# VHH binders against Protein EARLY STARVATION 1, chloroplastic (ESV1), part 20

Target 1, 368 residues: Protein EARLY STARVATION 1, chloroplastic (ESV1), of Arabidopsis thaliana (Mouse-ear cress) (f4i9g2)
Amino acid sequence: RSEKSEERRFDQKMSAHGAGIKTSSSAVPFASPKSRFLSKQEKFYPRCTPRLTGPQSRDTPPKRDTGIANEKDWGIDLLNENVNEAGTNEDGSSWFRESGHDLGDNGYRCRWSRMGGRSHDGSSEWTETWWEKSDWTGYKELGVEKSGKNSEGDSWWETWQEVLHQDEWSNLARIERSAQKQAKSGTENAGWYEKWWEKYDAKGWTEKGAHKYGRLNEQSWWEKWGEHYDGRGSVLKWTDKWAETELGTKWGDKWEEKFFSGIGSRQGETWHVSPNSDRWSRTWGEEHFGNGKVHKYGKSTTGESWDIVVDEETYYEAEPHYGWADVVGDSTQLLSIQPRERPPGVYPNLEFGPSPPPEPDLPPDQPQ
Key: E = the ipSAE of ESMFold2; O = the ipSAE of ESMFold2 at other seeds; V2 = 0.75 times the mean of E and O plus 0.25 times the DockQ between their complexes.

## First folded at step 5 (VHH; framework vhh_4orz_3)

Design e02 (from c27 with S53R; at its last look DockQ between E and O 0.53; V2 from the best seeds 0.00; counts 0 for: pae O 5.6 > 2, grease 26.2 > 24.2)
Fold by ESMFold2, look of step 7:
Structure e02 (fold): chain B 368 residues (1-368), chain A 122 residues (1-122)
Amino acid sequence: as target 1 above (368 residues)
Amino acid sequence: EVQLVESGGGLVQAGGSLRLFCAASGFTFSSYAMAWLRQAPGKRREWVALIYRGGYTDYADSVKDRFTISRDNAKNTVSLQMNSLKPEDTAIYFCAADRYGSSWYPEEYDYWGQGTQVTVSS
């Protein structure tokens, strides 16, 4: 499934309307320990190489809980083809740059650049790869991947990509962005992982979401959310967050909303499980009828209960604040990728036999 | 429509080497993370190695420094070089593909191959 982990949840006390994560405002505290590295000054190394074109050091881990970047935030600038350079900065650190392109079946073409560096004593290192891909189906991809480690033993990896493709059934163009980030602490048995996506088509379909995971010592946590606009007035949003300890305590919060033309519902649950499997739970819901009446209800395992109808106007984000026109305007580098030219046609009699392009000479020791 | 076809498995003595291959078709290969997983008789399937679309790799602790995953986007193939093989490496090895792929929980993958047997004699 393309939607691997869809959940339909609600929360009565809304924190905000719009994009991003709608957080619970319940009285029960939610603890999702975030494995962020200690606040560090930007690492600085002298880089006096007056006539070298060596890359600036990229040995800083990614930040947690950021939105997905657009292409200009990365500054992708592919090197000339067939570059293979290396050097040493005055502080003793080393660097390399390389570039190339690969050709493959069905018009596949990938232009790429890779760069990296190491500190003088080898205790820190980093790499960054940029690429542009295309083929004869009209597929285009712009991407970044970076990784590194520092002298404190922290390690990280991050990737971002932006794609253009044509949906098989609708024949509509889609632009999709996605990112993954992870980091592992050098001073604790801790780490975190996040993935993000945004998908758009020209008819107003929009899907966004994130999955986040982490561990900090004895605690583990999960956070998932999604947002879906069908382009015809239907809106679905949801969040599912939970955490647990190695002793068996678990707690969480989830909610969802679904609306169309002022009619819809919200619902949610806050819950806690003790190590002996005793479960506390508080659920709530709202039904919106589109006539100024809202049915609000809820209950808890400790006896709290309510069931009322109130006069209330329905408010929800009916359209995405960022859509197709915005993403097209922010994706000019992606859209400018030139596919390979097809070979000039010789009209065959009854045989079809185009040969594949020659294989690029890639070393087996280096993953692509 | 989608196919992942493994090859290169076989019988090998402890300490030896073997290289597995996986040929992919029916999807945009260069946009997927690729992985190898394995399943020994009577055990649950376990993750072995992962390579992302940009070439970054990750490995299970039990195979780190002995196995190397590689991909060739021009030929739609992924391979696993296995060195210093041990009898504990005996398993069916599966090729898998996922848009996101992760060494974190869960490691659910969109597409799976049928597997290739690797047997390491003690």
Scores: ipSAE 0.366, ipTM 0.736, lowest interface PAE 3.7, mean pLDDT 78
Fold by ESMFold2 at other seeds, look of step 5:
Order: C-alpha cells, then structure tokens, then sequence
Structure e02 (fold): chain B 368 residues (1-368), chain A 122 residues (1-122)
C-alpha cells in the first residue's frame, strides 16, 4: 500500500495532473531546526569589500534554492590597477587583495581580482575571485567565484557567470547565465549541491533548468527540471524529483508537458520502491486537442484508474517570461567588455612611430 | 572540432610522481570547468579532481593532498600533478570539460579525451 509513501512526503496535495508550474519538492529536505549547518544558511550573498578597508570575513554557507542572480545583484567591480596587498585586522586575522591580467592566443584576455582572509589560528578562511574575459571570436564572460570554510569545519563554494558567445552550429549570438552552489557540514553527514542555467539566442530559443542534490545522514534527494522554448511556438517543460535512503527505500515524482499551438500533452508518475524492491506507481496524463476538450487519464498499481474527457480551456506558457531582449538589457556590463585590439593584417619589422597614434585601420571583417 | 589530448602517463613505482597534461582545442577553454577522471580495471569511471573556470579546485578524498590540478587559460591546458602514487591509482586517466562541472555528476561532461594510462607498481 501507499501508506509509507504518504508518511515520507510532505506534499500530499500534489495533483494527478500536470500544472505547467514547478511543484513543491516531493522529497524530504534537509533537517532544518536542529542543525547548526542549516541555521547558518540564512545569510544572503555577501557583497564585495570596499577598496579603502580590508575585506570582511565570510563565515556562512550560501543559501540554497535561490536561483540565478542577475548581473546587477553582484555589482562586479574589477580594479583597473594591479594590486598585491595584504594586512592584519585588529582581531589578528589576515587578509589579501590581488589583481592580474592574463593574455593568450587569439586575443584572449582575462582581467581578474581576488581577495580573501584567514582567521588568526587558520581555522576559518574565505576567497572571492572576480573576472572579465574576452577573445577575438566574440566571446565575453563576466563571473564571480566564492569559497570558504569556518571553524566548525563547514565548507562551501559558489559561482556565477554570464557568457556571450556565437553558437557553432547556427552562428547566432547566445547569452548564457549559470550559477552553482555547494556546501558541506563539518559536524553532520550533510551537504548539498545546486546548479542553475539560462540560455538565450536572438531567434527566441531559450533553455532553463536546475539540477539539485542533497544528503542528510542516511537520506539523499535529487531534483532536476528543465524548460525549453524553440522560438517558434514549441514548449517543453519537465521535472524529475526523487529521494532514497541507505536502507533501500526510494520514492519520486516526475512530470512533463509539451505544447505547440494549443495542442499538446502533460503526463507524470508518482512512485515508491520498498527496500525489498516492490514498486508502487501512479501515472496520469492529459491530452489537449486545441478545441476546448481535454482527455484526462491515469492508473495505479493498486487498481485506481480513470479515463474522462472534459471541457477545459488549455493554458500553458507559450512564450518565455524572460527572453532575449530582457537578457540583453540586463547584461550591459558583459556586453561592455572591450576585447583586445586586433593587430594590423600586416606586421612590418620597422620601428613603430611615436605618439600621436596613426589613424586606425578598418577592421578586416567589415562588410561592404 | 573539439579535442582534448592527454599526455604524461606511464609506468612508475609506488611513492613516485607523474604529471599529466591535457591540451584543449576547438572550444572556448576558459568558459569550461576542467576535470580529471580515471577508470581502473573492472571499475566504473570516477572523478579525481576538478578545477572550475574561476580557479576553485575540488578533489576526491582518495587523492586529497597528493594530487594537484591546475589550468592555464592562456595556453588552453590543464594538468594534474600526482605525488605519492599508490598501486590503487593505476587507471586510465581522462581529461574532461563541461561548462558546469561537478563532483556530484562525474560522468556528465560535454567533452572527453581518449585517456592516458598510469600504472603504479609495488
């Protein structure tokens, strides 16, 4: 029977139908109020330390389930000058700030800034790195990476990036954002990892999604979901959430929707596997014909079944809420990254003239 | 055409050192996380070390403090310095690239090299 499945799930209100909206987790989350690790997760993203003072200690893991921040939320501010500074705070902790500039083939340039700190006894430490990258292929990248550990032994890492590049197959410009976070407890058998992405091109293609994993003692859980718009009216959304224990109990929920021009389907499954490998399952589906009628059906391994047609208006998100125009407007710092100047097409061995500079050459790729 | 080409593998006695290299081409190297994974005889592939595009590193527990991963975005290379080698480190070592990279998903990399053999004798 499904009695054990209900006892292990807090989302007992999950519909037999897909909703086209992300549902609540169907798995057991982190144990919350009794874990010092989890209570430390209330801190929001730390901001960069001002230039006139040493950087501040960062002592808490990042908060989970936050999605992707945008460019302005980070406030990336790379130093224009090379820096290599270090100092000691009044409490005996140390800090450093440094910056650099890497050059490579094909116009590669990376401007970066790094800072960090360490407690007097070395039990806590943290690092932040910020960068701007470009090359002559039209690639640009803006990013940040933060990590740390505290005296309790907790450790964490997070990153965020925004990338402009040309897709190799279509030659369209793409903007992509991504974020990753992870944390591990030093005092409990607990940890988690998340990654998030958003991808956009100028013809309306978008792809978004997340992969999440967590562990608390004998329990582990996973969540994956995706969203895809082809820019021509096709929409695919899906989710797949599951959990397991070390003793062999597993449970999960998954659903998917596909639509084009008011026609499409939703379908899903909720399932449970006992330690002896017995499987319970309940499946459901909806077929939307674009005419105001919806076929709804389902069945379970316990004998439940239904098969009906109802009068129902089809609803789904036919266009993304956030698309190319939005991401271009929100990526001004990324788009403002200046690549290295290309050398002239001819490289004479003669000595260069002094200032003032010669008139600039026309770029070799300019069309007529 | 994407290529990841490993080198530096070979035969070494226990306690010795090797340095593996991976040369990358055909993609924007600096926008990828880079990893080393290995496959011992009769076992599935497992991750060894990972370096994110901002330089943060992560290691499998079995190699912590013995192996060091590094990258050079100007030269499109990643390397793995392997010290204090043990017979259990014997495996084919693969260079891999992925935009995200994760020790939680050791087989979900976009690009893979052909691998280089490392053999550690007692």
Amino acid sequence: as target 1 above (368 residues)
Amino acid sequence: EVQLVESGGGLVQAGGSLRLFCAASGFTFSSYAMAWLRQAPGKRREWVALIYRGGYTDYADSVKDRFTISRDNAKNTVSLQMNSLKPEDTAIYFCAADRYGSSWYPEEYDYWGQGTQVTVSS
Scores: ipSAE 0.500, ipTM 0.793, lowest interface PAE 2.5, mean pLDDT 78
ESMFold2, look of step 5: ipSAE 0.010; ipTM 0.426
ESMFold2 (binder alone), look of step 5: mean pLDDT 85; pTM 0.862
ESMFold2 (binder alone), look of step 7: mean pLDDT 85; pTM 0.860
ESMFold2 at other seeds, look of step 7: ipSAE 0.228; ipTM 0.670

Design e03 (from c27 with Y32N; at its last look DockQ between E and O 0.56; V2 from the best seeds 0.00; counts 0 for: pae O 9.8 > 2)
Fold by ESMFold2 at other seeds, look of step 5:
Structure e03 (fold): chain B 368 residues (1-368), chain A 122 residues (1-122)
Amino acid sequence: as target 1 above (368 residues)
Amino acid sequence: EVQLVESGGGLVQAGGSLRLFCAASGFTFSSNAMAWLRQAPGKRREWVALIYSGGYTDYADSVKDRFTISRDNAKNTVSLQMNSLKPEDTAIYFCAADRYGSSWYPEEYDYWGQGTQVTVSS
């Protein structure tokens, strides 16, 4: 019936393997959920505003879980002149460097540079491309693309972008940052993929999120999460994280929260499917009324249920930790992009035939 | 609105060649990576080839050296030249994209074409 908890030190066991879930899932947390968040999801808050170490290698895959780098971490330095150079290093490896400018319609300009290298025996190869784009709509973009393979057979691809544009609905300027990273092993059935994005406007609207996937031989895992702030006090956060094996074990944990002005809700589910298709699920929820009362409820497929009201303070992050002022301060190079010169306006001040205006005759300060 | 329209599928003998096309609209084509994926009857979708905005290409091992992906930014098209076709290449071929790039993993794409059938007879 009621079991003494022997799992208090193991409540962080989330596993891409079904075995880890089976070891830890029977003990304690499902009987008494006292956390405002499930313990596993608390780790996601540090990832919402990461401090990145930046990518550092031409011959090494990008690192996982590093979020979106700042433009400073890349050190983008585009040349003003076209170059087309190539050479051979002392160790026999070759390299090239090229740059150029592309022009297009509506004031489009792309300044770009590309460089790459190849080992002496051809077993490794890498390419980097950097660019700066603008057009007459006020659009600006900085971007990086890196790809390569190494002698161990690993391969990778990474992009990063930072964009300024005007939102069609709000007419506000937006800054958006994004990154996509992926790598695969040359020797195992192993690889990973990450997609990250951040969007900001001056009224406090903020959207952030990530999609991640990984595989190691017979095991796969997924992680998705998002944060949305409307700039007027409304906040939504969510996480959906799960794993599976080829043998049919699946396990997952998801939750969301929505709040406005001290009123809102949280809800979530932890679930498990065994290889023989037996399914277990536990759902929970909280309703916060803004008066010190919280309605907590939940149930499981094994018959557990609860429906209680408790006295509890409501806590949530109503504002993003990293917002418009921060991203503007970190986007100096993007904002400094000079667009292609625009043709003269259609309404010039060139009126050569008007009568000279009379001098203004201001009345004196005395009444008549 | 993003639209991807494939064409060029058909029936071909083993050892033959076929060229697929994808016409794209509704997004800044030159700034996005593009991909081809395929799904054989009774199989999961699998990635075939991709081409990034900077021209980098990558291919699934099963088609490497037989297939070539290319793009034409002036026409907003991506093509897939398929040579030395084998019966196991029989599938519906899809052009795909997402807002942040391309992936080797089909689950991460947001935009798909309707698909074009390729059938390779022995």
Scores: ipSAE 0.010, ipTM 0.435, lowest interface PAE 9.8, mean pLDDT 75
Fold by ESMFold2, look of step 5:
Structure e03 (fold): chain B 368 residues (1-368), chain A 122 residues (1-122)
Amino acid sequence: as target 1 above (368 residues)
Amino acid sequence: EVQLVESGGGLVQAGGSLRLFCAASGFTFSSNAMAWLRQAPGKRREWVALIYSGGYTDYADSVKDRFTISRDNAKNTVSLQMNSLKPEDTAIYFCAADRYGSSWYPEEYDYWGQGTQVTVSS
């Protein structure tokens, strides 16, 4: 079976990820259009409300390019059990708060809170749900889901989750964090979607990635990237960014790097496709031998080429800047979740609970 | 192993109704958003409906007020009630899930069912 992959490079900020910062010249710069929703940057917070008013949330879409927030940044504070309140704010808008407690087999417990509001004329609304889950297998989960629509017809949805698993065969702990945000305009052909994930295990395995998409009028753009550290010195990083217009022009950059013990490669492509399907391409690569020699090569469809060996020290990030110890330190609320109390002498029935599937190291197939 | 299995497709006359089901296994169903998407002959796959983990729903404009998505967390199923069907609703319908949440964009889904055919005749 053939596995299709596009050779793609990772494009990262120098201050955060120094390894793999080699770049090649390009005739066509990659565009990174922004959604109109980025025009308003508001800090997420639950409001401190007087007793005569209920909970409130923002009536504008969330901001882009935020990555995954820390659990402390959300300020998750589950309401007391069996809250069921509703009221009217001073401006005539309505609100509600409710909470609940779901129980299930094998010690499963979900504590949750819901809240929401609606304008007096019904033209805008929002909801939030917060939860805390656990069972007797060592599973714990903390999460938030928010949605809203404003009177201009803009709509948005966002989620955040933090999950502790213990692999039932190896008893290895794993923490996963994920987030997504999306928004659509009610008045323009504009919208965007972003999702992020981070996975860590106690032996140093780390996977991170993001998928982003946006549209503004006649232009659409995509950005995808991934990082994989096996905890034993093997590193894979990649990026794929591209854009297109309604008339059929497409362009992009992609690159990847793979390293182990100072030996590895980087490679990438900048490309452009005209509306008549003519493709321009410029490829480049580096082969690092681990002995102070680096083979650098490349070519383009317009006849550029190079093929040289240079004396150069290899530099790349062999370990993540943010790893298991960091995520454990930033997941104190998750880790402090107390499972449902077990009756004396009862042990968990070892049933196969959900396990995340392993993620392949290859870049995603076939964008769009 | 993640599995999504659709059922309930078939042939129906215009104006009729049909209910699709999707049985899910191999992941934490109650924590994830679920979606229905469809692919008509010669067309790209398009989003139809989402149901968020908290129970709130969203729909493509072309099916709003005619289709209803729902979920049963006890049975790990999601369903799509399709009313007032039109010939342009003819498509293969897919149940989909994303391990990081659900999306309006088909490109972002990791898990797909095999699809179930819905044919609406005039």
Scores: ipSAE 0.032, ipTM 0.545, lowest interface PAE 7.0, mean pLDDT 76
ESMFold2 (binder alone), look of step 5: mean pLDDT 81; pTM 0.824

Design e04 (from c27 with A33E; at its last look DockQ between E and O 0.04; V2 from the best seeds 0.00; counts 0 for: pae E 18.1 > 2, placed apart)
Fold by ESMFold2, look of step 5:
Structure e04 (fold): chain B 368 residues (1-368), chain A 122 residues (1-122)
Amino acid sequence: as target 1 above (368 residues)
Amino acid sequence: EVQLVESGGGLVQAGGSLRLFCAASGFTFSSYEMAWLRQAPGKRREWVALIYSGGYTDYADSVKDRFTISRDNAKNTVSLQMNSLKPEDTAIYFCAADRYGSSWYPEEYDYWGQGTQVTVSS
């Protein structure tokens, strides 16, 4: 009753200023040790004794915990013409570059570019594909996919997408970004996968999150988290992280918060399971009444407990730090995609009809 | 409100064929990417095939020369023609839909059907 717990001190530090989760980085150290997986990675480019003239790509896996890149970080630059080129660099490595476009129903168009390279002895290779899609519903998509392997046996795969669409009922625009990243080590028992997403609409709805999984030698780990803002003051945030060893030790940490108009709750659990299945657990919670009173409670399997009401101001992030205005400003290439030209009016029996249709509208871009 | 209803599953002998159908309602079908995924007992769901709103198709390597996905925007259906079936193709097959483009993982799809069982005997 009267004793302050370590959980309360840790909770205030972790949940101070309304946000108890880490959204822009990184796995919890006990659940997903980062540096051990990538300890051998030092350089991003090969030694260039001969001068290489073809397209180039990284010879190493992508970095963990980097979120979703902006479109400018990719440098997507689709070719205007069909291309089919190939060559050999001075060091004996080969390369290719090709492009094209696909057409489909309802105005669908996909412009794409694909390139790749391979070392002389075939021990390393990479492929990169870029695309731009649209149709007549207002859908637009910009994307990239990369994959590769190197001579040390590492392999990786990575995608990124940015999408615009219109909700057909409300006519409300949405922008969504996502990324997936995967890598396997050739020298350690290690590999990982991450999926990230961000979704926005013009009225302030925002959803963000990540699912991450991995293995580093004898440890495996999982991490999931999400944030949801409805644009009208409702906020949900949560995390669920856990890990295990081959010997059967497991541990984890999870929490969530929900708030609207200063009323809401936070709650969580930290737990540990020994190889013989003995479980330790500590739970905690806060109930915020919107009147300056907060009910704080918790307990552990070791006998700790507390259940008190305190005078405390309620604080939480009611609005996202990065929202619609920000993503629109960072999505100019996506928004500038030109859909296929719509045909002018088409009449039955046009073969025998009167005057031809009017000239199609010009694209909505600058002169010249 | 949104519904995806699979049909056409059943028991077939190895080497045989089946055609699965997915009937869609409650959304503008022609603007969605459609996909088939499958889940064998005790395994995770895996992607099988997709077809973009514009008609481009892609397939998992394990089925690429044997399965064909197609769509009929007038009837709001997507189908999966499965030829040269193997016992390894035994699974519950799910129809899925996504507005934003191709998805390779189950968590990327907006709408799901309840699934139809396909069993391939030796």
Scores: ipSAE 0.000, ipTM 0.148, lowest interface PAE 18.1, mean pLDDT 74
Fold by ESMFold2 at other seeds, look of step 5:
Structure e04 (fold): chain B 368 residues (1-368), chain A 122 residues (1-122)
Amino acid sequence: as target 1 above (368 residues)
Amino acid sequence: EVQLVESGGGLVQAGGSLRLFCAASGFTFSSYEMAWLRQAPGKRREWVALIYSGGYTDYADSVKDRFTISRDNAKNTVSLQMNSLKPEDTAIYFCAADRYGSSWYPEEYDYWGQGTQVTVSS
């Protein structure tokens, strides 16, 4: 959280493995800088009377995340009947609630609820939509979309989705989560967004990642990372972080690792570009042979270099911290979505020859 | 008055190349993130490529390694080099600008051009 460092340093918790950035020029922290815009999320909302109807106001910006939410964090609860109502709160603000469903081909159904509000002078507003989707292929989706703005001009938008489907290549069930959050200040040159995804299948395949961007006045920063576990012992992880200033100075740090059964590699680069496009760079690598020997190497544009073989045990995260069993346990609402009933007599079409013409109606019914 | 004016669209054979340009005026161009989006007939608008004020780029999966976005802050232009074009790339291509440059959604951009048609024939 501190912005008072005399000399900037890369955050070594997120820097490359094996060969650190032990000596570096000053740089801003790679963790997202804190601004007072983001602190607004912590405000307490007093109440003088309970509401009989109308939703509680949801006019505060989202906060930055340390991980993607699960469905219980949202409290999604779709209405069982169609609703279309609106009203005015005691403080003069307006609200609405509505619900419905959309139908489509192959048993597609989307049940949804939408709510929102607006302050009496129109200076703030918010909306939130929830849905459940399904069809006859086994697809299910649970989702949220939120947006709003407040009287200070801040604006935000957020989505979260959780999906069950069958992978076309492996024929395995998959659960996938994705989320996006964005917030923009109305009073400062500040804003941020985050995009997250997680994908899981029943055999241990796992893919996770994030893309983050932020701006605070004279500085912008970016962070991307990914993790991939194939469920058979293969692991790939990577990170790419960088920042820039208004004067055109840029700097960054990136690394990757890939491993299988104690054999693999790590490699990375720390770099800096001056406003006149001069580039400093330091690269490093490790080769792990699975026999207690590790080849470590690197060089820089200022002439530093090393190339050694050491006796060292290989350590890496071979399994995800959060996997299939965890996501299944955290996705009970998704899994309980009931598909639309098939109409009686609807069967899979089989390929037959052309149908013969219908025969004429021989005797008609007679009324009494 | 803010203006974004696209050019460079046209008809091209599959496998060919085309370069789009967007000229910007009326705002501090070097402070804005720039993007290209496209809309095929009967489909919704989709994101194609993004370039941050600092030069970092990102691309939709369908165009990775075929398209290159770039910018010239001195001339207030952004361009999209499109190589190995396919018939499915046929669309109206739009230039867009956002002060924060952090959105992949069309409704988040502050300024839009009118679009330029790209048609890729078999």
Scores: ipSAE 0.000, ipTM 0.180, lowest interface PAE 13.9, mean pLDDT 75
ESMFold2 (binder alone), look of step 5: mean pLDDT 84; pTM 0.850

